# Designs tried in a protein design chat: VH-VL binders against RecQ-mediated genome instability protein 1 (rmi1). Part 5

Target 1, 235 residues: RecQ-mediated genome instability protein 1 (rmi1), of Schizosaccharomyces pombe (q10160)
Amino acid sequence: MNQTTTLSTELTELGVRVQNRWLQSLLDYLAKKHSTGANTTPQLVMQYLVASDIRESTTSEGAAPYIVSEQHNVRIENTMLLQIVRVREIGISIVNQLEYLNDLEELKKLKGQKVIRLVHDESGDEEQNDDDGLTEAQDAVQKGSELKKMCRLILEDSNGQRFWGLERKPIKGIQLSTKLGTKLLVKNVLVRRGVLMLDPNNTTILGGSIEEWDKDYFPKRLIEELKGELSKTKA

## First folded at step 1 (VH-VL)

Design p3 (framework fv_polzastobart)
Fold by ESMFold2-Fast, scan of step 1:
Structure p3 (fold): chain C 235 residues (1-235), chain A 123 residues (1-123), chain B 107 residues (1-107)
Amino acid sequence: as target 1 above (235 residues)
Amino acid sequence: QITLKESGPTLVKPTQTLTLTCTFSGFSLSTSGVGVSWIRQPPGKALEWLASIYWDDDKYNNPSLKSRLTVTKDTSKNQVVLTMTNMDPVDTATYYCARLPKYSGYQFYFDYWGQGTLVTVSS
Amino acid sequence: DIQMTQSPSSLSTSVGDRVTITCRASQGISSWLAWYQQKPGKAPKLLIYAASSLQSGVASRFSGSGSGTDFTFTISSLQPEDVATYFCQQANSFPYTFGQGTKLEIK
């Protein structure tokens, strides 16, 4: 049996329907990169899949059906593979989000400066150092927990179709810092006015990202996007 | 914007070791699937691939030169270093560093190149 | 090692002409072939990858075709700025190897 067919079958059982051309290209890449004839497992393929753009790596069989903005109380029973285009927190004001994100950016800069100073001093004893950045990091973590109320997502399927997703209940791993291009499996989901109603029972987070989308995004470009949204609201 | 630039000595004596540094911007070797390669071109001749290093520190050297080649990276500095021992006048060439794009492109090709540095081997 | 042979080694033609360059691999390389343009004193520039895929930002007059051992690179209508040496590269196996180059000039 062709290895590509075997792997495709196993991945389909996990809810992922890969393009045969993409999978063969990955197998060729792995064989050439490693030069050792190592066995490729479904788990290894998944590591590359979650870093891919599903418009290129997966088939239309995992795509969302046509979603009409006026549809209400329609259930999509089939499993869909989706990638996250954007995450927004709609339960907290943009002003409060910007304050949190600006604080986080300053903490990141402070940590970077501490690393540079430690390298310069060659002291290296972080456990005994008075590190103001660590205290501020604890504050950022607490603020992060308090900041998560209800996320709204822009999701994209293998056909490039985009639509809204809304958290009905908190889903672990979905927050403002969630990487762009993160993959989700969504099954038996209720659609209300064209919006997917997400909860832990119908949503599985596979992880990953698309580097081109996520590069320098959090928190800098997110701050810029939110400032733009705030300006339009006041205009 | 993706840029790569080679640096190192432009003149090397026979039997000496050549060390070239590639400094890049606009991408990181912490990104899965991405690599950096060294390629050389003797004056008026074809391109010759020398070595590649990937994000996971996996290394590939041209078998015809393997015993002479070492490639290393410093991901935090965005640098890749090529070391080539026992230089000979036939090693006179323009040396390029070039990017291997992340796996999502499914290709083993060089999408962005440095300007190249001419290394002359003479007494 | 896989040997890559280009033909012709050089050609001279007129602006507006259709230009065809071929590349032959000594063994099968599937579609793992790229085409590069190199102008005098400059680094190579990627034009085509995976035998037929146009690199982003590259003019649509450039195209590639072929699979296995025989590959073709085409410029549909030659422009003055296309004067350069063109190289094919196989990416099927280590070591990666390049053709000897085809020098393109305007007559």
Scores: ipSAE 0.000, ipTM 0.463, lowest interface PAE 12.9, mean pLDDT 82

Design p4 (framework fv_polzastobart)
Fold by ESMFold2-Fast, scan of step 1:
Structure p4 (fold): chain C 235 residues (1-235), chain A 123 residues (1-123), chain B 107 residues (1-107)
Amino acid sequence: as target 1 above (235 residues)
Amino acid sequence: QITLKESGPTLVKPTQTLTLTCTFSGFSLSTYGMGVSWIRQPPGKALEWLASIYWNDDKYNNPSLKSRLTVTKDTSKNQVVLTMTNMDPVDTATYYCARDMEYYGSEFWFDPWGQGTLVTVSS
Amino acid sequence: DIQMTQSPSSLSTSVGDRVTITCRASQDISNYLAWYQQKPGKAPKLLIYAASTLQSGVASRFSGSGSGTDFTFTISSLQPEDVATYFCQQYNSYPLTFGQGTKLEIK
């Protein structure tokens, strides 16, 4: 218990307010896993915290102080701990995003099927579609990553309130491949029409993910979601 | 520019205690989340993590060697010291100190590394 | 302790080839995996962290992928300066553990 109190105090200084029940469960787990000698540090707790669902692992003290979606021209000066529900790139057309993501998925399929050698050896068109073809597919994937412009996020606080966040300026670590459940600390943020105006000065990325949300998401489920969005727009 | 450099004896007799000092620049162990770790590599073999010390004086020692290992820091001198008791020829290795890289909160990868110091244990 | 197993233990290939090295963890480590390059007589150099994030200043021909227990490191087009031993490292829990290494040579 004493250790729980000390860790809670230190984590609070980081902007993270953990649930006592969650922390006790983690300490029990870690004692079994590291039975022969590791001390539990705030850093180790953070490693597990960023992989958790903050609705279960953290207290409401780190949540948004009011209903964000109903606010306009309001500044939230408090530090909030948030987790990413979705990332969308709004500065690049869905068609161009799908082209990039489909190329990425095909690259992953080639690796998984162990057919790369057979395709090269038995294709017969070495000069036309050999190594140059694979190299160009990889270049297309890299080029797509470099074309990041502006992301819009669905964010969730410890009370389960969901609201939008918009990149006002590019934030390193926020892109289509950012894992679902990634944790952010946001402070001194302006809210406009229910949307948090994010920039590198008010947003700190803590990292992590929620495995249940992120499993098989990128790029497969993201591709399906974007196809659905494109279809609805044209319908 | 961040640099680390290991120093200490290059030859140790069996049963003696090894003391190695890591001197660093370009960062401080007073900075939240920052740490320094010791890693060794016997000739031609894999890397083995030995110990870590962090900004708040939290310490982790490899359980297989815990009774033999002590790690301490002097924040004002930018130094971290590793001591390992009861040295054996099997402990012959290149010993490295490395900074724990801080990104997205606290993470435990190593960048940069010191150049390493070869410690030979023989009679 | 989490055991990290690399495959293959060594490989010999030609300049310009695509090189793939795998790393398997004995238990789920999420994305808490780093890859290091070590040239003979030198200290290791960090190439990739968080399984897939390229360290600043590292050539774009290096990439990583995977999550959970199975991870892959790839060099898209091998250069002569890439001859080295490559190590994976998990940082999901203490003790921190490394793979046994994969020695990459040019034939």
Scores: ipSAE 0.000, ipTM 0.400, lowest interface PAE 18.3, mean pLDDT 82

Design p5 (framework fv_polzastobart)
Fold by ESMFold2-Fast, scan of step 1:
Structure p5 (fold): chain C 235 residues (1-235), chain A 124 residues (1-124), chain B 107 residues (1-107)
Amino acid sequence: as target 1 above (235 residues)
Amino acid sequence: QITLKESGPTLVKPTQTLTLTCTFSGFSLSTSGVGVSWIRQPPGKALEWLASIYWDDDKYNNPSLKSRLTVTKDTSKNQVVLTMTNMDPVDTATYYCATDLEYSSSWYEGFDPWGQGTLVTVSS
Amino acid sequence: DIQMTQSPSSLSTSVGDRVTITCRASQGISNYLAWYQQKPGKAPKLLIYAASTLQSGVASRFSGSGSGTDFTFTISSLQPEDVATYFCQQYYSYPFTFGQGTKLEIK
């Protein structure tokens, strides 16, 4: 059908190259869900894409080239679609991070999830218009700003290749509470010793998550991962 | 209720530096995901984004004006300050500050609410 | 920089009419598009974000659609208070850019 070709072309302009099999499955699903026969837009496809695993939903055309630790001062000019596997704050000690995260976990239990929704949204459904929460969230999330110094990311491409990304400059939306599976477009990026040097000029956050990766992750599972990392360092 | 108000000189001579202050209430710029942006509008023309500053002191300046723009915050006073050097008559505009909000990982950045704006005229 | 082009630059129509304004981005911006209303002498007001999501408190006669490069803003039945200039804005990447504006008047 011309619809799939048109959608693929428009998504490619957005830096996203979808798998035809995945797109066909989505269109079949949406046809059943929208019984009135409404036409599917690229925007609607993107809503589902950012919640998908790009290893299954996108083609290798958006993948990174083979990245090795020997590569130093190499620039990747093409646009890559990547998903976040892990976020670590390397500018703040693990001990200080654990103190903050334990406080945040206690606050969650006392006031419920909505007080900290400006930091993250665990539901996966965005309550994008909740201005009511700003004043209520101030005290609970104020300490969160202290965790934002320099993040190191484990990134994954559509072929399942994993590599490191490092913030050269702070990127709005990249922080310890960033959801696992969040999608990034990275363009014209410098590689140093196999690590992508990320900054606001070369990185665009598309958002989203992978529910299976992110469920109950922040802050509970992150606390356990950090305790394990701290233990290994001392052992 | 969130409110913002711009303040500063209404008349600036060519080559001088403009300093504008945005004073806000109803939120803290220490709250994760919150920012304040500066936007200007020459009389009868389109809106032009100038700069943004966020809770973590992350800053973005319009590249066309980058060398002329500085944005800073004073979280304890609930203020954001824009400084623009080497003013020219073409910089005559109404200057607005506005709240922008990062919403979860979705990167929602619509501007709401806005201050009332302050008209800055650049003439000799 | 991403250039935003609106059409028409101005239009004049009657109360009760359907009004359509379009906005085109010079490159794909997904759904990272907002629409603003600016009445004479006032600051802009956010009406729509994420291309199609209506801001809280905004009248249901306003709607948005589109994705990628082509976007549409619609007023289903024009009211006198809708006389204003309307702007689209992309927030896909820095620098954020606005369209030139569409001035809406009543005949």
Scores: ipSAE 0.000, ipTM 0.405, lowest interface PAE 18.7, mean pLDDT 81

Design p6 (framework fv_polzastobart)
Fold by ESMFold2-Fast, scan of step 1:
Parts: C-alpha cells; sequence; structure tokens
Structure p6 (fold): chain C 235 residues (1-235), chain A 124 residues (1-124), chain B 107 residues (1-107)
C-alpha cells in the first residue's frame, strides 16, 4: 500500500479529502525534516493542512453544493470542509465593538513602549512605574472573547465558493479574534436563504489559519472594515 | 409498516438507574436524516422531551435533566437505548420513543410515529 | 428554553362546532410548530407540522396557521371522535418543548 494512498484514506475518514499533489509535496518536505525514519501520521498531516489554503490543499469532493440566497430551507447532509474568510459580531452594536477594539489597539501600543523601555540599560537606576492600570487593561484584553453574543461568518469551500454562516448557538472558538483561514467541519447543516445555520452539534473547529489573510488583520484591519460598514448604515 | 415499541422495567426504586429500549421496524437509523427520540408524560401532565439520537450519531439531551441522561443506538439491531440515573418518584411517567423524520430542509424534528408508551412507576 | 403556552386549558362544545385552540411561544419559532392529538390511554398522533402542513392520512377538517410567536389550530366541524387532548410542540431550538395541552370535550 502506498503511503500517500493510506494517509489519504485515513484523512477521508476524518472528513478531509486532500489533493494527491499537495500531500506528496508535504511528504517530500517531511522526509527531509524527519530524516530519522519517523512515519507520517494523519495527525501530523492535519497540523499542516489547517495552516493551508483548502483551495490548494483539498479536492472538490469536500466542497459545498451550489448555494444561492433564493433557496428556502435546504439541508446539506454531507460533511463539508470550510475555511473562515470573515467573522462579524451581529449581536453587539458596531459602535461598542469599535470602542473595545480601539482599546485593544491602544493596549498593544503600551506593551510595545514597555518592551522598548525594558531594552534600555537594565542596570541603570530609574524610577519604578505602577503596573496596576496596565494589569486591569490586560484583563480586559483577555476577556475580549466574552464580548460575544452571535457571530456571522463568511465561509469558503475548496472550490472558492463563498457563503454566509450564522452562529445559531454559541460555538466555542468562534469570536472576532478567531484567525482568518480557521478550518471547520460542518455536517448535517440547515441552509436558510443561502445561510448555513451553525451550532456546536453540526460544527467542529479544526483550528489553523491562512497567514496571508490573517497577517495584521486583528484588530487594525478589522477596525477599518467595521468603520466602513458603520458609515454605510448611517442615515 | 413502521412500528416502534418501548421495553424495560415498569417499577423502579428511588436512586436506581432506569434503562429503556426502543425496538423499531420498517426503517433503519442508517437512513440519512432519520432520528429516534424519547419523550415522557407524567400522569395527567404535559409531554416532556428527553433525548434524541440521529443516523449520524448526533445526539441531544434535555439540559434540565443535567447529566442523568444517556442515549445510544445499535443500528444493526434497530434499537435505541435511554439510560436515566438517580430515579425519583417525580420521574413516574409514561415513556415514549418516537421517530423524528427528516424531510430535507428541517433543522429539528417533530415526531411522525410513536411507540405505545411504557408506564414507569418510581416508588419504594 | 422556549415556553409554549396553550389556551384554553379545556374546552367543551357541540358536534359540528368550529373549535379553535391557540399556542403562543415565548420567542419566535418561525413556522417550526407541530400539533398532536392524544386520546385517553394512547400515544400522541401527529396532525400538523410546519405550522400549517396536514400530515398524510389526517382528516381535512383539521388545520393550522400562524408564524413567529402566535399559532392557531382549528377543527372546522367537530366530530365525536375528536374528543382528545391537543398539544403544540416547537422545534426551533433544543430543548424541544410542548404546550401544556388543551382538553377537548363534547357537551
Amino acid sequence: as target 1 above (235 residues)
Amino acid sequence: QITLKESGPTLVKPTQTLTLTCTFSGFSLSTSGVGVSWIRQPPGKALEWLASIYWDDDKYNNPSLKSRLTVTKDTSKNQVVLTMTNMDPVDTATYYCARAPYSGSYHLGYFDLWGQGTLVTVSS
Amino acid sequence: DIQMTQSPSSLSTSVGDRVTITCRASQSISSYLAWYQQKPGKAPKLLIYDASSLESGVASRFSGSGSGTDFTFTISSLQPEDVATYFCQQYEDYPLTFGQGTKLEIK
């Protein structure tokens, strides 16, 4: 049995249908990296898959059927592999989201300044600063995922088809800070007017990201996108 | 013709575990979109949904009963089993199993076919 | 949880009368509502699904209407065999919930 064929079969059982060209390229890379004779496992392949663009790494067999907004109540029974293009919080006003995200950006600047100060001669005598205010702000940053009511997603399949997904019930791991390109397995999902109705029972988060999409996105580019959306809705 | 039938003990002592089996014919839980659910009805009261299990092993339990409920299936035997721990006299009810059909677009189920029900009395 | 409230709790009327039962959801359930008939000592029987769709083999005198939070079940001309308790059930969200029932009797 060829290693590529065995791995491909095992990945298919996990809901992932990889391109043979992509898998062979990965195996060639791993052979060089793990030259001590370690065998490649499906779990190791998954680590690389979730960092890939599924349009390049997977086959159309795992893609969604053609989805249109005019369709009323259609169920897609098969398991689909999808990647997240965008996340929006629709249960919280854009104004409140922007206030929170701007605070996060300011906190990042403050951390940058502190790191630069620490790079200064540490044997030099300087006055000690109070870090209590920064600790409170840091707690707010860590609790940012708690600023969540209901997310709406733009999802993409292996053929590049894009469509909406709505979080019908809270799904752990889906929030504004979720990395772009994160992979989902979605099975037995109801589609209402072209929107996938997502919940914890039909959605499995595999994780990962696409570096090209996610680089410098959160929170800076997200803030700019939300400002644009806000300006379109103002009377 | 499709039939469902509940079986299990009719008398259970407080703190014991109840195990009920639903045996069905005329359909399979390997059929895409189909599920089997458990519903109970205390004497003279309303119906209460307990648990559902579907062809793809997707399962749902009523959160008000906390971790007391387990639902499993044996597709080859056409059986669905409900286990309910720490039985109390207030759990005295007629227990039904019922089929949840999938008609393409439905997200959650109504119940098109029901078993006869089995009365389970919880007393010392 | 979505609470389902039925009215009336009981109803007594004459053969041939139009009977109306209502069901109200504590939040929108779109059209994901079913109606069941339960005769004494028997399992419930599905009459209506998706708020207004008549189940195969069910008499045409039974009908349903409504969407969102307010739903109505109607028997256009009551027959003696219609004496039963009627329940609504929502399937918009888990846990699935039923109304408390409406007991229908003939005078």
Scores: ipSAE 0.000, ipTM 0.387, lowest interface PAE 23.0, mean pLDDT 82

Design p7 (framework fv_polzastobart)
Fold by ESMFold2-Fast, scan of step 1:
Structure p7 (fold): chain C 235 residues (1-235), chain A 124 residues (1-124), chain B 107 residues (1-107)
Amino acid sequence: as target 1 above (235 residues)
Amino acid sequence: QITLKESGPTLVKPTQTLTLTCTFSGFSLSTSGMGVSWIRQPPGKALEWLASIYWDDDKYNNPSLKSRLTVTKDTSKNQVVLTMTNMDPVDTATYYCARDFTIFGVEIQYFDYWGQGTLVTVSS
Amino acid sequence: DIQMTQSPSSLSTSVGDRVTITCRASQGISNYLAWYQQKPGKAPKLLIYAASTLQSGVASRFSGSGSGTDFTFTISSLQPEDVATYFCQQSYSTPLTFGQGTKLEIK
């Protein structure tokens, strides 16, 4: 029995259609490095898939069926596997977002300084010092949750086509800190004026990321991108 | 499926106004995020961005061209028009129109489809 | 204006060779960078956008990397059809600006 055929069938039932060559390469890697080839489950394959670039790991069957930006009022009934290129908060001013993100970056720097001090302080193992550092991080996260109104996404399919997605209703797990390359399953989605209308009923977050895209992205590179957007002016 | 084509005069005298039309098919400027840009290339030199116009009638012109540029669109005809006043021999170049697809508007701009270009020579 | 400096201005290599072209921005531009290929007498063709994302339909031998001010474009194994001039372009701030180009030839 061909293991790749069995796994491909099981993954298709989970909404994912993988490239046979990619799957064969993964099974070879797992056999050499982890001695787990014979016991490879669909769930283990999914762990590697969500860290992959779907342009390389999946087939065009999970892609958008046409050029999305050219559609005005069409429902895509098929299930699409998409990866997140960018997340933007469009319900809050860029100035207000930059204020929050700069504060978050400063808090992260302060936490790093405290950790360095604790390495040389044996009392640093005490719960009170740990709680103090966590409190600052938790305050920053709470401020971030208050700054979520409506996210707009750049999404990419397995063929490399990019298009917009808009939250019609809040989707848990979609926010400015969502990792670049996060995988989504989108089913029975309405396209309005070239934009996918996303809501919790048609969008499932699989997670993951693409390390090359997400490295040093939040909040440092996001701050740089938002400053760039703010600096672009009408001629 | 997506095509763009430049049209207009190929020979212009110094001080005259150049008018170029970009006619496109396979997409619409009524679609959010879509735009059309004008880029030129003097013989043997680098590309120079001139102007962009978007679905929401937002416009951007290269400031170095001293307000010589006007860009307009006719969404129903799938056309974008560039007007450049006071032409000079240094403006001799191949002029391209290109589809401008922006990630969340003007955030990350790139030109994914280009017209064939039209050579405009400015001489007396 | 943001100035884009490409290096080298020209190079000649053999089929199958690895080719590397660099682009440097005069200020930080995050990942707002695209790479274009222009064959003699033809319009430019988009190869890469957002610094590292390969355009649909473009051969996998082309790749891009970098962020901030320093960017690299690579052809892993040069083919005869790759003879062209290559340009980088920033979209971080208006005016949009291009590099001066790198002319690639086969010896």
Scores: ipSAE 0.000, ipTM 0.458, lowest interface PAE 13.2, mean pLDDT 82

Design p8 (framework fv_polzastobart)
Fold by ESMFold2-Fast, scan of step 1:
Structure p8 (fold): chain C 235 residues (1-235), chain A 125 residues (1-125), chain B 107 residues (1-107)
Amino acid sequence: as target 1 above (235 residues)
Amino acid sequence: QITLKESGPTLVKPTQTLTLTCTFSGFSLSTSGVGVSWIRQPPGKALEWLASIYWNDDKYNNPSLKSRLTVTKDTSKNQVVLTMTNMDPVDTATYYCARDTYEYVWGSDYAFDIWGQGTLVTVSS
Amino acid sequence: DIQMTQSPSSLSTSVGDRVTITCRASQSISNYLAWYQQKPGKAPKLLIYAASSLQSGVASRFSGSGSGTDFTFTISSLQPEDVATYFCQQSYSIPYTFGQGTKLEIK
């Protein structure tokens, strides 16, 4: 229990307020793996936290202090821990985004086809090489600086409240391929017409993801979502 | 508490213009990602979407009725107005306004989550 | 336009029965599908959004499933208050379109 208090204090200094029950469960889990809780560092706890759902792992004290969507020209001085629900690129047309994403899908399929040709007599290697193609396709997205102009985010706090975030200046680590459930610390942020105005000075990327949310999302499910949005725009 | 309420004439003559007002409370069209839509239902028939207007003044009209439909908003009054020209007996229906959201959950929250009570508009000479 | 076809058009069943209604889209709509309940003389009420997500305050006996073109709405154990017409609706493409409705009655 003394270790739980010490770790909670250290994490709070970083802007992360964990639930005592969640933290104790993690310490018990680590102890069963012959990693004693006494040797657990804040960094190790953070590795598990960034892979968690903050609605379950953190307290409401780290949430937005009021209904953000109803605020205009208000500063939230407090540090908020938020997780990314969705990322959209609003500085590049959906048509151009779909062209790029479809090219990535084609590249993945083409790489899979080439690998199959090279190792056609070894069935077990085909699936692994197909995974390599997927990884390379994702890396290609990250190299395109021209494919990142201005992202708009849907963010969620520890209470499950959702609201918009707009990238006012480019923030490294925020782009269309950013994993769903990635954790952000936002401090001293201006809210305009219900939207958090994000920039590198008020936003810290902690990383991570929620595997259940992000599984098979990029680029397959993102393509489906963008096609739906494009259809509405062209009505 | 979120409420929407339709108001306007209940009787309209053929060729006249229908104007309906949706007055709402408990939310604002200043809020990013929120809109108001108009849906109608002829007696005993299915629902038909007519038009939507969003916080950023984006407007969408049903293509089959596009030339007849205008949707506007007054954010300060919490009102959305639908105007439909050249009314015909076939346009007799209950007209609803409903809140429309533009937020993803684990898919899409694009649904009409809160509806007004509806207003029956009869078109006859 | 995306055409939404519901089946059946009407059904009569008994309290406690499991009820299923299907909805088919003329093209893939991913999970951009909602289900509404409409009682006589009243406005529709949202029950399910995003194909399978239960709206807050809605009884857990209601559920939805499916993706792409084929969707199912289920009432696990029919209650008397569930007598209504049920509509599916796609929000994938403008114009938004509704199914023709399924009228549910108790014998």
Scores: ipSAE 0.005, ipTM 0.529, lowest interface PAE 11.3, mean pLDDT 83

Design p9 (framework fv_polzastobart)
Fold by ESMFold2-Fast, scan of step 1:
Structure p9 (fold): chain C 235 residues (1-235), chain A 126 residues (1-126), chain B 107 residues (1-107)
Amino acid sequence: as target 1 above (235 residues)
Amino acid sequence: QITLKESGPTLVKPTQTLTLTCTFSGFSLSTSGVGVSWIRQPPGKALEWLASIYWDDDKYNNPSLKSRLTVTKDTSKNQVVLTMTNMDPVDTATYYCARGEITMVEGVIDYYFDYWGQGTLVTVSS
Amino acid sequence: DIQMTQSPSSLSTSVGDRVTITCRASQGISSYLAWYQQKPGKAPKLLIYAASTLQSGVASRFSGSGSGTDFTFTISSLQPEDVATYFCQQLNSYPYTFGQGTKLEIK
């Protein structure tokens, strides 16, 4: 077996079916970067894969079957590789989510202002600059640690098919701040009314992101998306 | 085989506190999306929702009953408890507990009471 | 609170007849509406949820339709075992509220 074939076989055993051209391009890049023929492991390939778009890096063999809303209590036994397009918290009102996210942005703004003030005064000025907004933002962040109830996902497979996933039991690492393009392996999953029923036993989080999707997304663009969803009830 | 059963006193005097226990089987109140609610029905009248408690200990009480209502759960015992203070004859009703699960239908989040206990009649009189 | 009004309050029809019950919400509730059947001395039984979705194990002669504020519940061919009181419920917002009920009897 050559290196490409051996790596493809090992990755397939992990549930990941890479495109030969993508893998070859990665191996060529790694060889040039190291100025020597460095040994490439499946773990190293995975580091690059989770940062890729699986529509370009993986084959249709790891894609979901055609999922429709009429499929109820149907089980997909095969392992699917999926990437997260969107995460929504459905157990908490959009209004409450927006309050938390806006307070989170305000906390980040106040932290920046404190750094600027500290740089401007290195004498240890003990001026009592009370910060009411910081207290409010701290309360929001405290509340945010309890803001995970039930996430609903838009998932995408290697063929670009998009469908819903619903968190039926808490899955560590799935939350509003989960990066867009995060990779999941889903196996032996129940489909109810066209929705994948996700839990810790059928879902493995591989991590990663797609930088183009996730850049400036949380919390800034998420806030704008949620405002849009709230406002459509008035349009 | 989901079952729920209400238990508690069948006769309560005015001004006393009512405590009802819902004991269930066939599901866990640690499962994401699952909740248990209390609903009552005065004889010959409509159903009135009282309170809900969810897997994450979130609680919602009917505001018409103000601070009279407390709902708690013991996940390890598969029990949910409703406490209602300052009972009055108008509170005479059959009290039900019911299971609900947050589901998605055609891309819409939904919640409904899919299984109910048999109900327990509580009479408030001197 | 969202008020749920059912019509009619009672009706008496013959076996095999088509029965229609309506439910109106005082404000928009999208499709967050359920229909329950309650026989004398028994707990309510869920028949329809999400306005039009038939609960598993429920006979196909039962159906629901509508969205927003106006909803209908239909029994396509009335059977003797369908004698009961039927309730609608909105689950759009707290507090959850029920209609006053429709008593269905056979002539």
Scores: ipSAE 0.000, ipTM 0.403, lowest interface PAE 20.6, mean pLDDT 81

